# VH-VL binders against Uncharacterized protein 5: the designs that were tried, part 2

Target 1, 153 residues: Uncharacterized protein 5, of Haliotis asinina (Donkey's ear abalone) (Ass's ear abalone) (p86728)
Amino acid sequence: SNLQCKIAGGGELIPIRTPEYRAWVPLGEVGLNVSDSKVLIFAARSCFGAHILLQNNAEDFKNAVYEIVIGGMKNTRSGIRQCVGCKFDEWVKDKALNCRFFNYFWISWCGDEVWVGHGYRPPHNRILRYKYENQPVINAASVRSESDTYWAL

## First folded at step 1 (VH-VL)

Design c8 (framework fv_cixutumumab)
Fold by ESMFold2-Fast, scan of step 1:
Structure c8 (fold): chain C 153 residues (1-153), chain A 117 residues (1-117), chain B 108 residues (1-108)
Amino acid sequence: as target 1 above (153 residues)
Amino acid sequence: EVQLVQSGAEVKKPGSSVKVSCKASGGTFSSYAISWVRQAPGQGLEWMGGIIPIFGTANYAQKFQGRVTITADKSTSTAYMELSSLRSEDTAVYYCATDYEGWFDPWGKGTTVTVSS
Amino acid sequence: SSELTQDPAVSVALGQTVRITCQGDSLRYYYATWYQQKPGQAPILVIYGKNNRPSGIPDRFSGSSSGNTASLTITGAQAEDEADYYCNSRDSSGNHVVFGGGTKLTVL
């Protein structure tokens, strides 16, 4: 990962809430434009199942996407996949989330890989990496969750 | 670089409450958590709770649940810890610290709270 | 009872290596963070994450972990290293922060 790749957003984090099994919330609609960015840093407070979708187009939830799942399967796994609900292309055992405490995460799509890590200092604490030869151009991102989740983005 | 400045020493009577402040400077106040840790004379460090100012969401150690309230005022970049129903056992130095996912750096210099009649 | 256990005291001769240990089930899932505290002063962060030192912390300090145990190692102890050392981590639920009881290091 390249720290000179642009990080999404400004200095202040934007609060978002996603209840259990709700529709995707496009980040552009809440004031966070990722189209010029290659890195997203965020925090989440959730018992389990925080989902981030990297998209070519904000209206397309299936084609040319990466779904990053943080604390899936009741907060036991985190993974990357190239479609919503598909088999993970890469995953790790990871008790990433917390019902009462915000944890920081970062996602980088700089270069020809998607990386995911704990914390707010990419590429530190990287937990997931997926290399794609024909990586989709990422112009939008959305969030969804399996349980009531508070985000800072 | 974040710096934390705490309010001055307090002497309180049993049964009263105390409210300690922690003013942050340098860096973006809303982008990190603030935790409160106390230390009684000659004793170890004890985490009381923390808050992420952007949401006002606070989390407390079980021992202090119901007695401690942690708040933050984004407009003044200040976090507060209020402890009620004070006992002599609450005599301690109270620290605030910047909280990066459970590691604390920097720490405030501490506020001494003495509970006596 | 404490979720993280430290021995209350340890001694080391000047220039020798000492290992301070922190033990608890949460350390299977979370790294321990280490702090140094000298009398009358606030704690100072010494090690965080797998084995990271903040700016200004000497190379003689290192961290390691295995299973339910984390260790702070001081290689070539100096007189100024005499202090109390605390570990902290998240509890097993991940919901709270817990500290060990502290270890008083005496440099002989």
Scores: ipSAE 0.007, ipTM 0.575, lowest interface PAE 10.6, mean pLDDT 85

Design e10 (framework fv_ebrasodebart)
Fold by ESMFold2-Fast, scan of step 1:
Structure e10 (fold): chain C 153 residues (1-153), chain A 118 residues (1-118), chain B 108 residues (1-108)
Amino acid sequence: as target 1 above (153 residues)
Amino acid sequence: QIQLVQSGAEVKKPGASVKVSCKASGYTFTYYGISWVRQAPGQGLEWMGWISAYSGDTNYAQKLQGRVTMTTDTSTSTAYMELRSLRSDDTAVYYCATDYEFGYMDVWGQGTLVTVSS
Amino acid sequence: QAVLTQPPSVSVSPGQTASITCSGDKLGDKYAYWYQQKPGQSPVLVMYQDSKRPSGIPERFSASNSGNTATLTISGTQAMDEADYYCQAWDSSTAYVVFGGGTKLTVL
């Protein structure tokens, strides 16, 4: 693609941990601002259930633009949904996560669709793609997990 | 085996507050959220809200905002639900349940009957 | 607010198939859950995420969810299945967990 999309972060990865619980951790509160970005590249070490929330408003966890689930349903599928906890709008069988090793992932919301892939070289190894007509502006992101998860963001 | 054990029945006057406890065992307490659900005599189930056992973050039903407070004590693996400004229509059996992802309530406590009468 | 509508009662003879419906606008876009409650007892999760059975729930319990209707099906219904059944979904508009009104299953 000829489109240039800014990657969040600025080069140095931020380590965070979300223990076994359901609370969201806003990325802005740990020093990662995604408001001018269109791509997030990260790594996670988790047995299952790594969730990334893409938000219009950083304080609104209920009316998010997307919830992206990596290794959901006990590490058997990954998916994209337009509301928190709803059925997936798009999903794939995917044993994405590993309890002992970090795996890399990328999420792109460049243009009018959201893409998700394995690795650190977007758009390589894309596993999910969903088009959201008239996509709201994404100004914030948050993470949570269903199991003890270590992140590098 | 995962178990939730609730406190005993309560009788309260209108305007009082009640605080129900829910003691968890058999799992890592901080892993699952705790949902609270009530059931008036002869009526259906009504969701009241949810709390994270790790962070203490809560999500309350709109109609109970301002009257309900949910808390946890990780050292005793116990969740609490306090309901204030009690009315007669708050008479119900109150349940706690483990909650995995927005309404996936797989283990339930035995229930606590709260009767509000003057 | 999403409203989940269940028939108040369903009757079936022993050995027959019972079907309990739960209707809501675009319910098939959400995960549906089913709970069984016997008199004086706590609810028991019998089906989760539309069609999956928890450990310990007999295989004669099955469920589906599509369009506007979720359905709990109990094949070879037994007297022990007599109970109130509640469907439940998550309402994305309010971020609120919603229960159906409940269905009393009578095995006569």
Scores: ipSAE 0.007, ipTM 0.559, lowest interface PAE 10.3, mean pLDDT 85

Design e11 (framework fv_ebrasodebart)
Fold by ESMFold2-Fast, scan of step 1:
Structure e11 (fold): chain C 153 residues (1-153), chain A 120 residues (1-120), chain B 108 residues (1-108)
Amino acid sequence: as target 1 above (153 residues)
Amino acid sequence: QIQLVQSGAEVKKPGASVKVSCKASGYTFTSYGISWVRQAPGQGLEWMGWISAYNGNTNYAQKLQGRVTMTTDTSTSTAYMELRSLRSDDTAVYYCAREDYSSGWYEDYWGQGTLVTVSS
Amino acid sequence: QAVLTQPPSVSVSPGQTASITCSGDKLGDKYAYWYQQKPGQSPVLVMYQDSKRPSGIPERFSASNSGNTATLTISGTQAMDEADYYCQAWDSSTAYVVFGGGTKLTVL
């Protein structure tokens, strides 16, 4: 049952930076544990390409449950995929990110669907929704980016 | 059509520097990285480093730190790799390759290679 | 030092199956990629993300990656497949691209 969904983050707790590298930054290693949560709220300042990985195992970056891309394709679309770098299973046109200011986002895996939205009040301003039959348990999350990105978790 | 075209072969003396160019066409230059990979005669592929065409961030192989510099010129869609203090064991074919890290971390298109010979 | 280890050479007869291995610590937890290089030519990507074929690569090429070993398999090997083959992985701790030492495939 997903009646009592817990939130990790808030967009004002932990500042981190991902430069334009290929390395994932596990959120557990920077002090944010998502293992008991079903919702992540965060903020990002970036020109484009903020990636969030939802994982069954924190050490497994290859066989993740979802990769969520915010402001991909040079900040023109956001999408959800069931593998790193695969074709999007769902996507929308979305100029989500800003080079100079932080924007808030939320991701929910509370229930049978993964949802993504703008702002800090789930489920308001939802932009993406994807249902995965027999979804694996999500115990960890990691971030990376295509451009120099500042995060507030 | 995606293409990477490199500058021509060079012969250098020990202690000199060489600068190889790689001109990209057929795609948005600033949406990908450029890796540099070299191959000594009869030897395998050796990764030298990577540069972002978005912001110029670089990551160099440990053994080349302090001798290599990678740059880009966005106005001409060209990447450059300069190697200093050349030694005979720097004789190799030098390749540039386009790196796609939004759909994986691999080299999908390669330049034709530039032979650099270091001899006295 | 080499992080990925390949046999220096593999020989097969035409029409037989060639198997080229690439070994590295916990390689199966990373994506593996494969490149083909013919004499005097640039490398060509033949496999990406462990087992996916780029457009234009024959279906005779397949690959797997588990535990410490990635394997490139060429079924019904043809003379045109004679080349050097390199495996590649990405090191998440350094953001370095790592190549194997290469395997010379001889079809005879």
Scores: ipSAE 0.007, ipTM 0.536, lowest interface PAE 11.0, mean pLDDT 84

Design e2 (framework fv_ebrasodebart)
Fold by ESMFold2-Fast, scan of step 1:
Structure e2 (fold): chain C 153 residues (1-153), chain A 120 residues (1-120), chain B 108 residues (1-108)
Amino acid sequence: as target 1 above (153 residues)
Amino acid sequence: QIQLVQSGAEVKKPGASVKVSCKASGYTFTSYGISWVRQAPGQGLEWMGWISAYNGNTNYAQKLQGRVTMTTDTSTSTAYMELRSLRSDDTAVYYCARDEWELLGYFDYWGQGTLVTVSS
Amino acid sequence: QAVLTQPPSVSVSPGQTASITCSGDKLGDKYAYWYQQKPGQSPVLVMYQDSKRPSGIPERFSASNSGNTATLTISGTQAMDEADYYCQAWDSSYDYVVFGGGTKLTVL
């Protein structure tokens, strides 16, 4: 089935900060509801390790649908996994993040695949793609980081 | 050659604090984290927490939250772990270990250990 | 509290194959790591990312991780392999590192 891919948010990016490791910040709690969306466009300024969690339920971090890691392994790798701390289902060499400048990224879960790319023009510059058979509905998203990270969401 | 060299053994009374140091050499200190792991006599390994040498961010084991503080001094490539309100069951060998954390999280190099004895 | 369960001891004769297991819920969905600790010494990483050997670790060491069980296998076991062995995994649900209870390998 063809689905229209609605982008999350109202067109103006919300600034947030994740200064510390392993503090999930639910996007719904900072004013960004992704429940009717299929695409998230965001920017991050970080030296390494920006994590995005796509969730069936906003209060359930354990049974998340995907964890997407941008600029992990000291800003050398990006990847997708089906649980937090699990083996990556897909990963790529990627010096994605920058300590001094915001870089833009997009994530799409439109249809039955999750796609990740650089920039603010999906589907351009796609770096990752993964298909999850019988994928749970994605109703929420959260962010965290391994290093002090400034987000625009 | 990568090395982590820890401070010497300590004997403390209950209620005291101890601060263990871990001096790194042979690699770019700010590119890795340092985890602290302790081992009570005859017991297994217990993770205490982690600190980034890059930005000083910490994550502590839940049961030690409020009693432990981890810091770094990048000018001397040294990590520190301070444990407060010591109890007899804090008697252990305390290890620092270099932590490759971002995607995988494992300890590739370990310090020699610091024995901390807590007794009245 | 997530738990990784190891047998407390394993005994083998020199030259035989030793197998040390580490069991945990969905452990095969996580990377497993193995450490060797000899008396009075610091732990040494002997296996990482389930099945990879660090430089300096003999080819006699191999490992696997599937389902609920990770296994460290030492073929042609030697007296020098006598040690405590610890498995480790990342536990994201509790936001911490999990170690197994350890297995004492005796080579007699």
Scores: ipSAE 0.015, ipTM 0.574, lowest interface PAE 7.1, mean pLDDT 85

Design e3 (framework fv_ebrasodebart)
Fold by ESMFold2-Fast, scan of step 1:
Structure e3 (fold): chain C 153 residues (1-153), chain A 124 residues (1-124), chain B 108 residues (1-108)
Amino acid sequence: as target 1 above (153 residues)
Amino acid sequence: QIQLVQSGAEVKKPGASVKVSCKASGYTFTDYGISWVRQAPGQGLEWMGWISAYNGNTNYAQKLQGRVTMTTDTSTSTAYMELRSLRSDDTAVYYCARVYDFWSGYYEDAFDIWGQGTLVTVSS
Amino acid sequence: QAVLTQPPSVSVSPGQTASITCSGDKLGDKYAYWYQQKPGQSPVLVMYQDSKRPSGIPERFSASNSGNTATLTISGTQAMDEADYYCQAWDSSTAYVVFGGGTKLTVL
């Protein structure tokens, strides 16, 4: 990210775990406030299906701004959509995750669009980009997963 | 045409098991999940659980945990629901219903297509 | 686990507006769905994601969901609308499904 796009978490990564197909974990509850941030850098160790929800309100999982799916469809695709269970607005073939090792990812909403990539040096290895006309303000984020997942956020 | 076709009616004794099938046609089976819902005579709808046709993941209603198993056979586009240790109060029409789960793995959409139902009667 | 409460019955005259409520703690924070079931038939989806109508469902059907109450509204009610109506919600945190007890709509 550039110097004008604040990264959530101040550079320290917080370890969390999400069990398969269970409740969203609000990042604010684990000490990561994204309300003044424009970039999230994280790592995940998972066989498939790491989900990140970008929200206007931390309590509203239903009317999210974006759901970003990393390694969906059994670790074959990643995509961006405007709600849980909706059609993907953008997607790409992507063998993103690994059962045995952490892989890094970044998400940027710096400016008028959302970008997603591999690694920890935006904009390197960008895989997805989407512009939501009249995008709501992103004040919160939550994570969950399709398989047992370990995160560093 | 999109359709779910269930197996025929069954009569069982208490303590037996029943396995109901639900054959899908007219859509990509693995893009959706199947939810199972039952209805006792004169009663309302009761959710039993769901299964992903994509990865086989299941989520069962708490009261049926340990008695129910849901599976899929992607080669025949068929979902199955097996209920064990049957009691007289398991007498019901059992429905399968489709849930749109496009690349999410979490089933939070409408039950848009329903099977015709399978009557299971449990009597001594 | 969440409980959804519906009135057991609602009666209207043909051409009048029927209103069927579904109440649950913070239901407005969840998506509400509505199903119509006629005797001897499978349920049919009539409203999804609070207020959206599936293809083939008449525009006389509308719905809302706010606070603790979701409402299905049928304007210009016809004899063919006589059925049992069920509301349904997802617990967004657990992906568990909850149905209301059902409301018998009588058109006489």
Scores: ipSAE 0.045, ipTM 0.682, lowest interface PAE 5.7, mean pLDDT 86

Design e4 (framework fv_ebrasodebart)
Fold by ESMFold2-Fast, scan of step 1:
Structure e4 (fold): chain C 153 residues (1-153), chain A 120 residues (1-120), chain B 108 residues (1-108)
Amino acid sequence: as target 1 above (153 residues)
Amino acid sequence: QIQLVQSGAEVKKPGASVKVSCKASGYTFTSYGISWVRQAPGQGLEWMGWISAYNGNTNYAQKLQGRVTMTTDTSTSTAYMELRSLRSDDTAVYYCARGDYGDYEWFDPWGQGTLVTVSS
Amino acid sequence: QAVLTQPPSVSVSPGQTASITCSGDELGDKYAYWYQQKPGQSPVLVMYQDSKRPSGIPERFSASNSGNTATLTISGTQAMDEADYYCQAWDSSTAYVVFGGGTKLTVL
């Protein structure tokens, strides 16, 4: 019932790197706890394919999750889906990422919709929104990428 | 021109090992993964596994776990697939294909194939 | 393991429309991909992500994915289209690539 949109993290961004497509990096294991949060703001430097997984359970990478893909299909689209590797429930043409520079993004699961946007000022520059009927409570998040990606989370 | 060129046909005895090579050209080798797919005579396509050309991470089909090893040599833009403890039912054409792991990915192009015959 | 079911063969006359189906539970929420294989040759990607056509593939090739069934459609079928066609999907339960059994298209 609390609709306050708390942002994950503190005043300092946590740097991580994901060179491995298959291996999810749980954010809890690198010091970022999203369990009390409803908004994640992050930056990524990547040629393509930055994946963020919102999870009901930190150990579940498959069933009770939302996968947000930023700059998928060689940096041509971004989308949202309710399982890893499923068809997008919503997607948009989006050349979101840059090989040389960090770009900022935000994800919100405040309320009953999942929103995604460019920049560091939610809800400004929103590119995606989708309402799921069977939305689980989000208690964890993980990242991986299709290409060598540097993150600031 | 993007191309994958595989090593030549091999005849092996049961219990031996075979190592097939796949040389990539015309693209940045480390930007894509390589998948291996085999096809027994008169049969369909069977996925064997995948390797990242960037970091060497692999994922193998469960039926082949413990018998297959995939590697890459980035200095020569070459992927390798080694299959051990060969059986007669391993007789097949073995293909490499450019494609990463996951639902977004597809296989394009494919190598010309390498016929491996296991003769008892 | 996921199973993708294709008819073993489909036959059409030149100029007619060929329809090749691929059915499996995974196709309800996973992308379908299609490959063409001519005798003695390597497979060639003809459709990706349900309905997208690669550069160089003729416009007479189209595809869809609805419910648990993906369909490859070849309009104005030509003799050169005679081949085996394989569908492919990703099985999230095993994290493996799955191919259908293949369909032999004969153009008489």
Scores: ipSAE 0.014, ipTM 0.567, lowest interface PAE 7.9, mean pLDDT 85

Design e5 (framework fv_ebrasodebart)
Fold by ESMFold2-Fast, scan of step 1:
Structure e5 (fold): chain C 153 residues (1-153), chain A 119 residues (1-119), chain B 108 residues (1-108)
Amino acid sequence: as target 1 above (153 residues)
Amino acid sequence: QIQLVQSGAEVKKPGASVKVSCKASGYTFTSYGISWVRQAPGQGLEWMGWISTYNGDTNYAQKLQGRVTMTTDTSTSTAYMELRSLRSDDTAVYYCARDLGYSYGYDYWGQGTLVTVSS
Amino acid sequence: QAVLTQPPSVSVSPGQTASITCSGDKLGDKYAYWYQQKPGQSPVLVMYQDSKRPSGIPERFSASNSGNTATLTISGTQAMDEADYYCQAWDSSTAYVVFGGGTKLTVL
């Protein structure tokens, strides 16, 4: 089955860079509004540690709905957690990132589950799935990274 | 406004080395990587490698591993590609190209540098 | 090991639709890019991310990418479209940039 939810963005990906583990970069501030969307497709070129925050409130980085980590722990696993910096609620062994090449990823929060996969054709190549009972509405997203990262969002 | 300007044509003997430069202007040099692509006379495009303009990390085509070195000078917004132990089959036009950042798309290319390897 | 295969040549009459194919294993799961190269000139990006046109590229250019085949389509083909066309994608197995062998488009 395929998820048929609205994808964030206007088709042309927005290039941004996060130089290392610093403050969150809100996607709304770089021209990408996710408030009417249920799917985010993006690319990242990074040696390790690309973080995506899914938020109920764009100004709240503490009580986010999800933190999704792509290529965490030195590019050895990817995971989903309901708090920033906590133990993963779900994770998989995944050498997801490459510091010389862009790799594509998608995140879907269509319905009451969050799904994460490789590539740009959700729901193909799903690697993670997590169900959150009474999931808050996701109205904003932000990015941060553990290493110097180029994004296309 | 955005432009990549390469050094001039070179004629080299087999066994020599060549170093081609690529000067970028009209954009923030460190925001995009530089790829090098060559084209032998009458042949197709062959990717040689990529360099990060922000940290100098490189990735080279397997065929050229050990013979190619890519570097950058951020103060002059210039990328360099040096190819050693030249053979006659290295005769080609060498291009630098800006990486758009979407998955190896190249939006701006240098004018090309002809390197001729002959005795 | 990824290889991108293009026909060496395609001929079309002026005003007709030209189709240039690029085939590779599971190419539709990757983004495809297309470059136009005229004699003595540098390549020019004409299509990115499968089907998107850069500013300045005529609406006559369109493209698709599905299954194993990406296709560049030029409607109402004009003499100025005569060039070599190269497809390009990423090879996930080798982590290399891969170009197709190129297609010479002749408008006759």
Scores: ipSAE 0.008, ipTM 0.530, lowest interface PAE 13.1, mean pLDDT 84

Design e7 (framework fv_ebrasodebart)
Fold by ESMFold2-Fast, scan of step 1:
Structure e7 (fold): chain C 153 residues (1-153), chain A 124 residues (1-124), chain B 108 residues (1-108)
Amino acid sequence: as target 1 above (153 residues)
Amino acid sequence: QIQLVQSGAEVKKPGASVKVSCKASGYTFTSYGISWVRQAPGQGLEWMGWISAYNGNTNYAQKLQGRVTMTTDTSTSTAYMELRSLRSDDTAVYYCARDRYYYGSGSYEYFDLWGQGTLVTVSS
Amino acid sequence: QAVLTQPPSVSVSPGQTASITCSGDKLGDEYAYWYQQKPGQSPVLVMYQDSKRPSGIPERFSASNSGNTATLTISGTQAMDEADYYCQAWDSSTAYVVFGGGTKLTVL
């Protein structure tokens, strides 16, 4: 059959706010189910440190598949890692976020790689790419931030 | 060769301030964070806060907010912790320790390198 | 504010297995770390990320984390293992490091 890289969410973007350094907010609990999706498009307004967790099990925050950091280290770097807080497996210099305005981002786990880019038109403006050999299936996602962050997911 | 060396013991009166130094050597100072942990006589370990040697970003324990300041001097690979308005219950050994919280996500690896400790005694 | 609970003391005879527990709600979704502290000395990391052993730490040290309880196990306990042991975890809701109250291991 015809296989497609489905974008998460079927309608309007869901507004979420995460304060500095709080617990992970599971997207499933706020109405966004990513289990049948391969692409997430979102917007964030933040001074720094927007984190997205891609999980095999929605209840497991320790053994996640990927943590994706947008505008980490005071909005100077973005990166991909295979565990929360580990060294980046892939990173780029990137002043990705803005304190005053929403910026759009996309994350794709379609195929055998995870990709990250600016904007709302994947795969355009890709900034990061990483392959996890025999990666677990991604069934859930969660968000957290280092600073007070406004999301549209 | 990899080490953290702290300044010597201090004796202070209540109401005074103390500033403890922690000099790093043998690794890239700006690649890690420095946490400060204290231990009162006969008591357990208490985390005081953290500073990034990369960008100077800090996070202080709520109990110490307003009394503690952490700084770094990257040219000398030295971290500092200043505690103000000292009380007798601030008497403790103060440790600096290297951590990987520098990714800033509330994640840490571990405290794999510790200074030798600095005894601060607060008495009238 | 997260709390990690350890027994104040554990006693074993030389050569026996010592077991030190650390309990707290955050351990269900955060890593546990363990430190050894001998009198007058700085703490030394003996276990990290629940069950991993740093280089230089004897293989008789092991650890696990199941549910809300982390356990440090020392097999074939020796006099040199006599020390205070502290568990540590991260409280993601406050972004603070939390230490357990410590356990004094006595080898008699």
Scores: ipSAE 0.012, ipTM 0.519, lowest interface PAE 8.6, mean pLDDT 84

Design e8 (framework fv_ebrasodebart)
Fold by ESMFold2-Fast, scan of step 1:
Structure e8 (fold): chain C 153 residues (1-153), chain A 118 residues (1-118), chain B 108 residues (1-108)
Amino acid sequence: as target 1 above (153 residues)
Amino acid sequence: QIQLVQSGAEVKKPGASVKVSCKASGYTFTSYGISWVRQAPGQGLEWMGWISAYNGNTNYAQKLQGRVTMTTDTSTSTAYMELRSLRSDDTAVYYCARYEDWGYFDYWGQGTLVTVSS
Amino acid sequence: QAVLTQPPSVSVSPGQTASITCSGDKLGDKYAYWYQQKPGQSPVLVMYQDSKRPSGIPERFSASNSGNTATLTISGTQAMDEADYYCQAWDSSTEYWVFGGGTKLTVL
């Protein structure tokens, strides 16, 4: 048991909701601790703009490690950036989200790379991959959205 | 009430620098970014760049890279935009506006006229 | 040419519907925003993220964005709506915000 590449959770998915452009919802505060994990599998139902923040500390949104945006820019692109509001380090055209149905996604930060994909079977359907040489330890995660979004985490 | 108040008009010679301030009030300064937009006399709006009041990270329009610097002072809730090596075609009203990610420029300062002439 | 193209002027009679267009390559794949600017004043956001109206903006204002064209529609146009209108969108190729050239709306 080394806890490396462990999937966050492992029980039932936790339902949460983020309204349009509100405060970050720390996953630890809704019962999902990612501090010993390297992979997050989740589902989202949203017209556009599901944001996941990978953080060094749960209370510190300023020193985020990555912001992963799923279906940003009116559900036309997904991307990885090293800070909130920064230019994307990697992005792809991607109509990832659906207003009426939950779609599954996975994020892996195992090793010194972050990977993002569609579905619930990493590394299948990988859409984004970025290597961060000076990657801080990821101990927490938070979610926010551009539109009213329902999550299963 | 949300308000952005800018510094007063400036007259500069070609080759000089100008630094415009934008003082925010009525909201949590560090929760939003500040974008800078300029407008030459009788012309349209031109985006210059954006700064996060949260972490100080900046994104500048490509043609202004190397001439513009944006900063914030969280202790006074003030954003600054400095433009160097001024040319006559930099004559414009410079606006600051509140910005958040893919959001919008929802509140604007009153504008600062910068005139560049000899 | 220009990334976002607007007609220089649009004229309507009071009470009629004004339509102001903003054209750009695959603009419907991006968020469009609209600003109203009266002489000597700062711009005012009137529409954001294609079709959302800020608090305080009359229901007479609506907007759409599809294909290559975003449209701001003002129904029951009033004299107070006379202004310059600017569209704005994100240019994904450069990762910068860009504005249209502006449209002067005249209500006569």
Scores: ipSAE 0.030, ipTM 0.628, lowest interface PAE 5.8, mean pLDDT 85

